# VHH binders against Uncharacterized protein F13C5.5, part 18

Target 1, 168 residues: Uncharacterized protein F13C5.5, of Caenorhabditis elegans (o76565)
Amino acid sequence: EICPMDKHAICNTGHLSCTCSVSQEDEAPVPEISCNALIARDLETGNFPVVSVEFDLNNSAEALEEFPEDAFRDKISSSLRVDEEDVIVLRTSCVGTDDTLTIQFVILKKDTNSSALPFAIEDLIDAESIATRMKAMGHLSQIANLDVDTIEYTEELVDLEFEPSNLE
Short names: E, the ipSAE of ESMFold2; O, the ipSAE of ESMFold2 at other seeds; V2, 0.75 times the mean of E and O plus 0.25 times the DockQ between their complexes.

## First folded at step 11 (VHH; framework vhh_5c3l_4)

Design n_KO (from e_7N with W33S Y101S L104S R105S; at its last look DockQ between E and O 0.33; V2 from the best seeds 0.00; counts 0 for: sugar tag NSS H103, pae E 14.2 > 2)
Fold by ESMFold2 at other seeds, look of step 11:
Structure n_KO (fold): chain B 168 residues (1-168), chain A 120 residues (1-120)
Amino acid sequence: as target 1 above (168 residues)
Amino acid sequence: QVQLQESGGGLVQPGGSLRLSCAASGFTFSDYSMSWVRQAPGKGLEVVSDISSRGGKTDYADSVKGRFTISRDNAKNTLYLQMNSLKPEDTAVYYCAKYGSDNSSEFDSRGPGTQVTVSS
């Protein structure tokens, strides 16, 4: 089952790899950096503008054991005409349930230096515009064979369970 | 000013192939997603294929999937459309089109087009 996530999950690939889901606690500290290190979050709130996609797992995830991140990137990149490497997943979370999955992501602008971390808002394609475009598309009721419940712009990142202890 | 110039159109038999080219100038070609669109006689515009700015992602209309291949050469500022297994319904004027810098759903420029005619 995709949910609940009972293991540490690495998101993205290459040099932007990070932990974007922590659904368990163990005796040892989480060894991976969190996806919080990729972005210049608001200093007081921790907020950052993202696109948030919520999946209803009751009908669409019966056979899946893990979130199909590559298929997700493929669908997002084809729909928005961006390169897959520019789609950065910041959160995967079941929010303490086994019937919903939330994915939060951003997309790099074409002129962003992917080595210049952390990314600021101006390094990213406007998330509200992305969410508006995705809602207008008639073919995004499923992404990666998972049923989409909502697509929204938000500035509030979902919480990581069992917070990683790494430095920002 | 933005300039887009298509070439490679012509008359071809059903089952034949053509390669369209689009020479781009007046903007930084590698910064923009590009598209081929076509207009058949008496019809509206149809997006045939899209390609991302780096070329890593392509998309196709169902009517051409498996037969057409979009590509780009950012060093030569050129967009291509390889058209194989051509059918009479592919007869149209084909336009090279440029999207805006934020990958909007709107084109901001297009070329004058090149005629493709598929007939026996």
Scores: ipSAE 0.006, ipTM 0.350, lowest interface PAE 9.7, mean pLDDT 81
Fold by ESMFold2, look of step 11:
Structure n_KO (fold): chain B 168 residues (1-168), chain A 120 residues (1-120)
Amino acid sequence: as target 1 above (168 residues)
Amino acid sequence: QVQLQESGGGLVQPGGSLRLSCAASGFTFSDYSMSWVRQAPGKGLEVVSDISSRGGKTDYADSVKGRFTISRDNAKNTLYLQMNSLKPEDTAVYYCAKYGSDNSSEFDSRGPGTQVTVSS
């Protein structure tokens, strides 16, 4: 199953870490970059506006060992006519146990330098607009061969218990 | 003030090849998705191909898929279209077009175009 531990969220690396990519190839190495360091979130609450996709895994996750992040980003980018490297997955979470998977992501605006971390809300396409557009699409009932249950805007980013940079 | 200038058009025989170029200035080229759009005689505009700002995502009209290749060189501020296996129905004025800042909006600029003529 995708979520071996309660309350853990991963970017589909299979380890107890949050690993995120801001680009596909040859830019800064992805390992060791905390998903918390990708965005300029509210320091008091940890909140940040994201698109949240919940997957129903009851009929589609038979042999899934890790989230197919590249296939997810490919489907989102083609559906929304954006660059795949601009689709930033921030959270892969299974707090809702084995039968659900929650993916939270944002999309960079075209005029954003992908190496200018951390991204502010102003650097991102409005997440509520993205969620509204995705819900209106008739072909997003499955993404990356996983059944989509819900697509929603939220500001409540899934908490992380572990950061790769804190390995001591 | 966005400036786009196409070049590389001309007359070729069916089955031939051409490479179009578009020199861009007046904006940060690497921040914007780009497109090649064509207009055949007496017809409306057709989007031929799109490319993302960093080059990682491309898309093609069904009529040109497998024959045309879009690419960009962000260091040279240049967009390219390699056109192979040209057919008479590819005869058109080809325009270089720039998308707006929202990654999926309409075109906000295009160049004056370059004529491609495919005839026996």
Scores: ipSAE 0.000, ipTM 0.166, lowest interface PAE 14.2, mean pLDDT 70
ESMFold2 (binder alone), look of step 11: mean pLDDT 87; pTM 0.881

Design q_7D (from e_10Q with S103D; at its last look DockQ between E and O 0.87; V2 from the best seeds 0.72)
Fold by ESMFold2 at other seeds, look of step 11:
Structure q_7D (fold): chain B 168 residues (1-168), chain A 120 residues (1-120)
Amino acid sequence: as target 1 above (168 residues)
Amino acid sequence: QVQLQESGGGLVQPGGSLRLSCAASGFTFSDYWMSWVRQAPGKGLEVVSDISSRGGKTDYADSVKGRFTISRDNAKNTLYLQMNSLKPEDTAVYYCAKYGYDDLRQFDSRGPGTQVTVSS
């Protein structure tokens, strides 16, 4: 298996573990910080505009217990000539079981209150513009040593299916 | 608004060295990737080198790798290009250029340029 199905993770600043389809085991408490605290999604649909990158994991030999978020952010920021700290990974998920990984991210505008939460859409660089630019750059066939399958703009987030135990 | 002013160009013999400077004002210099671009006679613009906002990442055109070094001093709002082992092919107007942030890898400003001429 490329992504262990028994792991759960909450996105933290700078580090994110791989998440997969919902586990039937609700055994480990999650950290206090939740990636969902970073954005205010649409109340009815859960939608939020993001860039969605899908990776093909068929040739990866190791189980991916932890997404290499720093390497991903480094590649995105270097390619787009923005700062690494402004690239915010919101979601990681295994789509298609053991052979795909989906990463969803946004980029903060410069000269905004980067510590203000939740992030407002007007504080983010237009996600469709980001996806369009990344596709036009041509050869982002590999990011963070993972093979890229697709790069798309979307408003449909891959949701987390659990509630962090210490947010209430 | 944004002001970029290059200096340090001139006439130099092949194999010589020059150090270009670019004084920046009218924006928060330390927030943006910066670039040196050049235009040789009768040619379009060529990106010579890029440097990240904090200085930790650099890129170079293949034609200048190992000979040119980009650097920046964010306390002085100044971008530099150290050019060593200069060749006649390096003859060009050199421009200091600023990347736009929301423009995603596109320049939004450049200076008036400084002439570098390499000839014996």
Scores: ipSAE 0.667, ipTM 0.865, lowest interface PAE 0.9, mean pLDDT 77
Fold by ESMFold2, look of step 12:
Structure q_7D (fold): chain B 168 residues (1-168), chain A 120 residues (1-120)
Amino acid sequence: as target 1 above (168 residues)
Amino acid sequence: QVQLQESGGGLVQPGGSLRLSCAASGFTFSDYWMSWVRQAPGKGLEVVSDISSRGGKTDYADSVKGRFTISRDNAKNTLYLQMNSLKPEDTAVYYCAKYGYDDLRQFDSRGPGTQVTVSS
């Protein structure tokens, strides 16, 4: 099952790889590089503009043990007619639940130098525009064989730490 | 500065074939998704087929699946459309179109078009 997460999650394997979720139940060391290191977050709040996708796992997650990030990245990039490697996942989180998965991502502009970390807002395609376009398409009710509950623009990043479940 | 120039259109009988080409310049061709779009007389623009920047992903309108094949040669900066089993309803001006990257699945350029006429 994808949620709750038993292990730390690594996103963007092969290109801009980073820790996108931390689990208290995983005894392995947390990798040194957080996905926070990819972005120039607001100094006071830690905020950064992202697209946030919530998945309802109640009737689609039982066959999967982990989030199918490659399929997610493929669907986002092909839907928006951008390159898969420019879709950068910053967060994957169960938000303390068994039945909801939240994915937060950004997309690099074509001319962005991917080695010039951390990325500023100006290096990325406008996140509010991405969310608006995705909602207007009307064909993203399922991504990577998971049911999409919401697609929203936000500046509030999900915390990287595991939160205890309220399911007891 | 983006230049797209279609060629290969003409008059053909039903059941015939044509191959369209589009020469591209003024941008890095291999960085962008490309499209063939068409406009039949009195109708709006219809996306016929899309192809990803490296050619690994393709999409087709239902009306042309199995009959048309999009391809690209990034070394020659050229987009192609092989059209087989042509029907009268395929009669249209065919345009080569470029997606804008930051525009998120919107065209930012197209060529002047090439006329395809399918008639007895």
Scores: ipSAE 0.718, ipTM 0.872, lowest interface PAE 0.9, mean pLDDT 88
ESMFold2, look of step 11: ipSAE 0.716; ipTM 0.871
ESMFold2 (binder alone), look of step 11: mean pLDDT 90; pTM 0.912
ESMFold2 (binder alone), look of step 12: mean pLDDT 90; pTM 0.912
ESMFold2 at other seeds, look of step 12: ipSAE 0.621; ipTM 0.838

## First folded at step 12 (VHH)

Design d_22N (from q_7D with S52N; framework vhh_5c3l_4; at its last look DockQ between E and O 0.88; V2 from the best seeds 0.71)
Fold by ESMFold2, look of step 12:
Structure d_22N (fold): chain B 168 residues (1-168), chain A 120 residues (1-120)
Amino acid sequence: as target 1 above (168 residues)
Amino acid sequence: QVQLQESGGGLVQPGGSLRLSCAASGFTFSDYWMSWVRQAPGKGLEVVSDINSRGGKTDYADSVKGRFTISRDNAKNTLYLQMNSLKPEDTAVYYCAKYGYDDLRQFDSRGPGTQVTVSS
């Protein structure tokens, strides 16, 4: 189905596991801390540089029940020749539309200590460079059997519509 | 200083086999994707095969799929290329290459290469 995201989504694993989408107003408590906790966002705007991938779901594989995060991470890491564990997904979102899935992610630099949270911009591979490299690749028009509409550098994170209560 | 040293090249008849080795030092070998790259006479560089840091994922050029196998031994800091069913078109200098990390799919180091010649 077009954008069948559940009430919330958990991204990543281990100590990096976090809530990357919340789509229900009164779901509390969510099972994990927000992915906002992984990154040192700008205190005034909440901005942080990320790569944003938008998928057009109108003709995607029928009956999607869950975002195929492992396949996404696998494709990103293999395309860019980095390790899967260094690809950190911050957002999965269909908020505002049934036809579009937005994924926002960053990649750790090789020397980054993954236990030193939150990550600063300097701990991460330059997001604009990632987006530029990905757009130059001819095999990323489809990722994880989903049609890619856009790949962009942005500093605007998709909002977590209903913030997890464990972040208060 | 990153050091990569290939060995195992030579002259082989069509249909034969060779196994290339690359000894690596001066960096944490198990942290990086590695590659075999070749340059045939009069041609540019061609990526023959890639392998990820743990060895679980590999890629091959279409021209070598099913005939070549890339592998690595992280305990010995060594990269390998098993080359079977060799053809004259496989004649090239074969280089062991290290991807950078933060540079996203760009090589930052390459060995001096080893010559492979497939002919009668």
Scores: ipSAE 0.716, ipTM 0.877, lowest interface PAE 0.8, mean pLDDT 86
Fold by ESMFold2 at other seeds, look of step 12:
Structure d_22N (fold): chain B 168 residues (1-168), chain A 120 residues (1-120)
Amino acid sequence: as target 1 above (168 residues)
Amino acid sequence: QVQLQESGGGLVQPGGSLRLSCAASGFTFSDYWMSWVRQAPGKGLEVVSDINSRGGKTDYADSVKGRFTISRDNAKNTLYLQMNSLKPEDTAVYYCAKYGYDDLRQFDSRGPGTQVTVSS
């Protein structure tokens, strides 16, 4: 199996820790510390500007049991000359294909008050600029030992894995 | 206003050592990646080495790897470059440079530089 995710994968294991996954067909409620709680999404569309990285897992020698988020944040921060703690992962998802992994993230501006949640677009480094710089770099064909397929700016966040089953 | 002031340059024989310092003020030094950049006579600028805000991550140009060591003392707001096994091709003006944050791997400030000359 290429992309087995735990029911409640934790992203951003630092002080802004949040969950990026919900269980498939699980009656348990979504954890209240959702990565959605970190950002001020558009109320009608759910949109928010992010950088989206797609990994091609077809050539992976090992099944993924967890996304290597610390290595991901380390590579992003060192490549862009920002601090690792300011790289905030909002989504990890295998939804849509068995052989790809999608990671969506933002980066805090240096002076952002991390207690002023939810973050607005103005609190974050411009995501289109981040994606543009990353695409121009010749050394990001692999991040955290995973093959990068695409890097793009988008405002369309990947949905949570399956809508949680609430009582009727 | 960001101020960066290099010191420690000079004339040294091949195989010798120098330690450059850069005094920083006018910004929160411990918040930013810092760099040493050099310009040899008749050449463009070359990034010699980078160091992250906490000092735990470093990068080096291939031409200096194994001979130069970047470090920082955040309590003293000072960036250092230890240069060992110096070669004539290391002759250059060395600049202390500050990365901008929102600029994503671009410098927003540098000092006036210090001359390093390696010759017999």
Scores: ipSAE 0.703, ipTM 0.875, lowest interface PAE 0.8, mean pLDDT 84
ESMFold2 (binder alone), look of step 12: mean pLDDT 89; pTM 0.908
ESMFold2, look of step 13: ipSAE 0.638; ipTM 0.855
ESMFold2 (binder alone), look of step 13: mean pLDDT 89; pTM 0.907
ESMFold2 at other seeds, look of step 13: ipSAE 0.668; ipTM 0.859

Design d_24Y (from q_7D with R54Y; framework vhh_5c3l_4; at its last look DockQ between E and O 0.79; V2 from the best seeds 0.61)
Fold by ESMFold2 at other seeds, look of step 12:
Structure d_24Y (fold): chain B 168 residues (1-168), chain A 120 residues (1-120)
Amino acid sequence: as target 1 above (168 residues)
Amino acid sequence: QVQLQESGGGLVQPGGSLRLSCAASGFTFSDYWMSWVRQAPGKGLEVVSDISSYGGKTDYADSVKGRFTISRDNAKNTLYLQMNSLKPEDTAVYYCAKYGYDDLRQFDSRGPGTQVTVSS
C-alpha cells in the first residue's frame, strides 16, 4: 500500500535528495534533510507556490508499496516537454488516509543552477502555469498508473507530519 | 536569435519516401524538445511528431505511426523526419518547431517550412 506512508519518505536524487514525508512524531533524526531546505518559503506564512496533485487510490488493482516517483517525474516531464531532472518533488503525503495521495512539486527553469539552494520563486517555472497546462491535457487522468483526482496550483504546502529539531 | 531551416521537401508519388532535415542555430539545440508540425491546404496545424532533448522519447500522430520516424543529431544541431509510405493526405507544408521551456509554450519558434506534395 502506498498509503498510509511508512515513517518517512525520501524524494529526489543526488544533491537534491530530501525528506518529503515524516509520519512519526519522535523519529529524529531523519535520514535526509527536509525538502523545506530546497525552497525559500515565505517567512511569515510558510507558503510557497507549488503544483498539487491528488491521487484517488480506491480500486487500485496494482499493490504498490511506495510512491513510484520515477514514473511520476517521467510522465510530468514528457507531458510538459521539460527535462525529468528539473521536476522536484517537495511533498508526498497521505494526509492520514488510506485512499488519497497528495504530491506537491515544482519545476526548475532551464538555466537554474541546481546547486544554488534555496530556490526562490523566480528560479522555478510558474506553478500556476504548470497546473493550468496540466489541467488542459486530456491524457493526465492517470499518472504513473495512479488515478488523478485533482491538479491544483496552491501556495500551501502540506505539513510535514513530523518535524524533529534535527531536520534543520 | 533562434533560426530553424527545413529542407528535403518536394514532389513524390504515393508510396514513396522523403527525408526532411532541419538545421538549428542560435540556441542550445540539445536542451529542448523538438517537433515536426504540418499544415495541409486550408487546414490548421497538426503536430506530426515530437522528440525529447536527447532523443530517448518520441511521440507520433496516429495518422503517421509506423510510417514516419523522427530523429535528431545533437552534434550536428539537426532534426530529421524520415517519411515512408507517403499518401496524398500527407501533402502539407512541414515545419520544424522548438518547444519553449520556462513559459511552457507549445512552440516558441518555427522555421519557414518545406512543401511536401504527394500526388499520382
Scores: ipSAE 0.572, ipTM 0.795, lowest interface PAE 1.2, mean pLDDT 86
Fold by ESMFold2, look of step 12:
Structure d_24Y (fold): chain B 168 residues (1-168), chain A 120 residues (1-120)
Amino acid sequence: as target 1 above (168 residues)
Amino acid sequence: QVQLQESGGGLVQPGGSLRLSCAASGFTFSDYWMSWVRQAPGKGLEVVSDISSYGGKTDYADSVKGRFTISRDNAKNTLYLQMNSLKPEDTAVYYCAKYGYDDLRQFDSRGPGTQVTVSS
């Protein structure tokens, strides 16, 4: 199982790594910075433009212990010729079936201050352009040794299992 | 103001070696992926090799793997291509090129090029 906890999507603190965390029913420690706190979402809809990558895990799910975020970021940055520290993973989600992993990410523009949170849309490379470029490359049928099913531009973020701002 | 200037081309026999250099100015060299691109007579442009901003990652065209080595010296703002075991099909104008960051794997600048001719 990629996420050891039920129906989880999480981001981590510090270097913007993302791992699974506990649900709110467990009342365990939460990440120092929520993935939702990294971005200035639309106040009306909660939307934010991202690239969404869906992996088909049918053939590789048995081999994974944890999501290989560093390898994912490395492949994305090397494919697009940007720096890997500018690739920000906002969502890592197993919601759906046990055979599916969804990763949602953005990329900082050059000269964006990576510590000036939350990031606004203007701080980020246009997500529709990213998705279009990735689809045109054709060699991204596998990322981080995982089989890619879809790459799409979307403004609909996968909801986090635990998010202080989502408990309104 | 981006300026890229190649040097080190010339005439060499098959099996020989050349080292190309590219002097960069007018931008922060260490912020960008860089590339060597070549154009053979009557052919389109071919990306020969790419290198990441700090040099930790490299890619090569299949036709040059094992024979060419890309490198960079960020303290000297210089990109290099070591070309060994040269073949006649390596004959081309070689360009130093800079990737644009927000342009997602597209070049935004290249130099005037240096001619490499491999002939017996």
Scores: ipSAE 0.525, ipTM 0.792, lowest interface PAE 1.5, mean pLDDT 78
ESMFold2 (binder alone), look of step 12: mean pLDDT 89; pTM 0.907

Design q_13Y (from e_10Q with S109Y; framework vhh_5c3l_4; at its last look DockQ between E and O 0.83; V2 from the best seeds 0.70)
Fold by ESMFold2 at other seeds, look of step 12:
Structure q_13Y (fold): chain B 168 residues (1-168), chain A 120 residues (1-120)
Amino acid sequence: as target 1 above (168 residues)
Amino acid sequence: QVQLQESGGGLVQPGGSLRLSCAASGFTFSDYWMSWVRQAPGKGLEVVSDISSRGGKTDYADSVKGRFTISRDNAKNTLYLQMNSLKPEDTAVYYCAKYGYDSLRQFDYRGPGTQVTVSS
């Protein structure tokens, strides 16, 4: 497998304890709280504005076993001069691809009441502005030692495969 | 409302040292990345050094690496720049600057600056 994460999506909770539901080899119970509990998605479409980063894994010397989330958050936060704890990774997925890893994230505003889940769009720094700014930064052609293919604003979240949304 | 006040500048001989301080008020100092920025005579602004909100990450311009050290004391709302092995090229007005949070690596405030002059 070129991307062993092909059945996995990871939810970054930062200082909040919340975990994505994913397809795994183990038979452990699916966590009751899902990534959908972190964000106030559109009730009809499931859409939510995020920054989507796609990594090209074709030149990787090794299959990627786990996403280096801490290094990713460190690079994003240091590049944008925000706190790494406010960089919230919502999706980590290779599902439906052999050679592309997709990471979707948002950044909390400093004044956000983080105990008020789910996060609304108003709680977050404008994702389109983040994507535009990141595309202008030449040093982000590689993040966490992975080659960046695209950085885009989108409202189309990668689907979670195995659990109904707690937001629906 | 936001106020940044630099101090510690002055005249120093080449090879000497100075320590700059910046007193901050009107905002939650510990929430923001901070910077020292300088403007040499006849030149634009140059970011000298940045420090993360909690002080664990620092960046330096190539021209000052190994000679300058940025630090902060969040309990005292104070930013520092220790400048060693000073050179005439370090002559500039040094500004304390605050990054905005939603500004995506843009400054939203800077102080009035303090003059550093390195000459015989």
Scores: ipSAE 0.669, ipTM 0.867, lowest interface PAE 1.0, mean pLDDT 79
Fold by ESMFold2, look of step 12:
Structure q_13Y (fold): chain B 168 residues (1-168), chain A 120 residues (1-120)
Amino acid sequence: as target 1 above (168 residues)
Amino acid sequence: QVQLQESGGGLVQPGGSLRLSCAASGFTFSDYWMSWVRQAPGKGLEVVSDISSRGGKTDYADSVKGRFTISRDNAKNTLYLQMNSLKPEDTAVYYCAKYGYDSLRQFDYRGPGTQVTVSS
C-alpha cells in the first residue's frame, strides 16, 4: 500500500536523490539526505513555494505498493511541455492517513544548472503559475493512475514527520 | 533570433499525401517541445500535433489521428509532418510552432506558415 508509507521514501535520481518522507522516528541514518537540502528555504519559517497535489486513495482500483514517481513526473512534464528531468519531487506524505497522499514538487527553469544547489526561488518556474495552469487544463483528474483531489500552490512544505539524521 | 520556416505545402487531391518540413534556427532545437498548428479559412488556430524535445512522445488532434505523423530530426534542426489520406477539411495554413519553457504549454514563436489545399 502507498499509505501508510514504509520507513522512508527516496525521491529523484542521481545527485538530486533525497529523502522526501520519513515515517519512523528511530530510523537513523536514512540512505539519503533530506530533500530540504535541494532548496533555499526561508530561514525563519522553512517556507518555499511549491505545487501541492493531493490524491484520494479511496478510489484506487490498481494494486499499488509505492508511489509511481516516474509516471507522475512523466505526466506533469508532458502536460506542461517541459522535460521530465526538470520536475523535482520534494515531498511524498501520507500525513498519518491511509487514504490521502500529498506530493509537493517544483520545476527547474530550462537554463538552471541542476548541480548548482541549493535552488533559489528564481531558479524555478513560478509555482503559482504551474498550479493555476494545471487546474485550468481540466484533464488532470488522474495523474499516474491515482485520483487527484486537489492541485494547489503553497509556500508551506509538509513537514517531514521525522527529520533524517544524515541531513547534516 | 528564433526562426521557423515551413515548406512542403501545396495542392493535393483527396486521399493524397504531403510531407511538411520546418527548418529551425536561433535556439537549441533539442531542448523544446514543438508543434504543428493549422488555421482553416474562417477558423481559429488548431493544434494538430505536438512532439517532445527528444521525440519520444507525440500527441495528435482527434481529427488527424492515424493519418498524420509528426517527427523531428534534432541533428538537422528540422520538424516534420507526414500527412496521409488528406481530406478537404485539412485545407489550411500549417504553422510550425515552438513551445516556451516557462510559459507552460504556450507557444512563444511561430513560422509564417505553408498553405495546404485539398481539393478535387
Scores: ipSAE 0.727, ipTM 0.881, lowest interface PAE 0.8, mean pLDDT 87
ESMFold2 (binder alone), look of step 12: mean pLDDT 88; pTM 0.896
ESMFold2, look of step 14: ipSAE 0.672; ipTM 0.863
ESMFold2 (binder alone), look of step 14: mean pLDDT 88; pTM 0.899
ESMFold2 at other seeds, look of step 14: ipSAE 0.654; ipTM 0.859

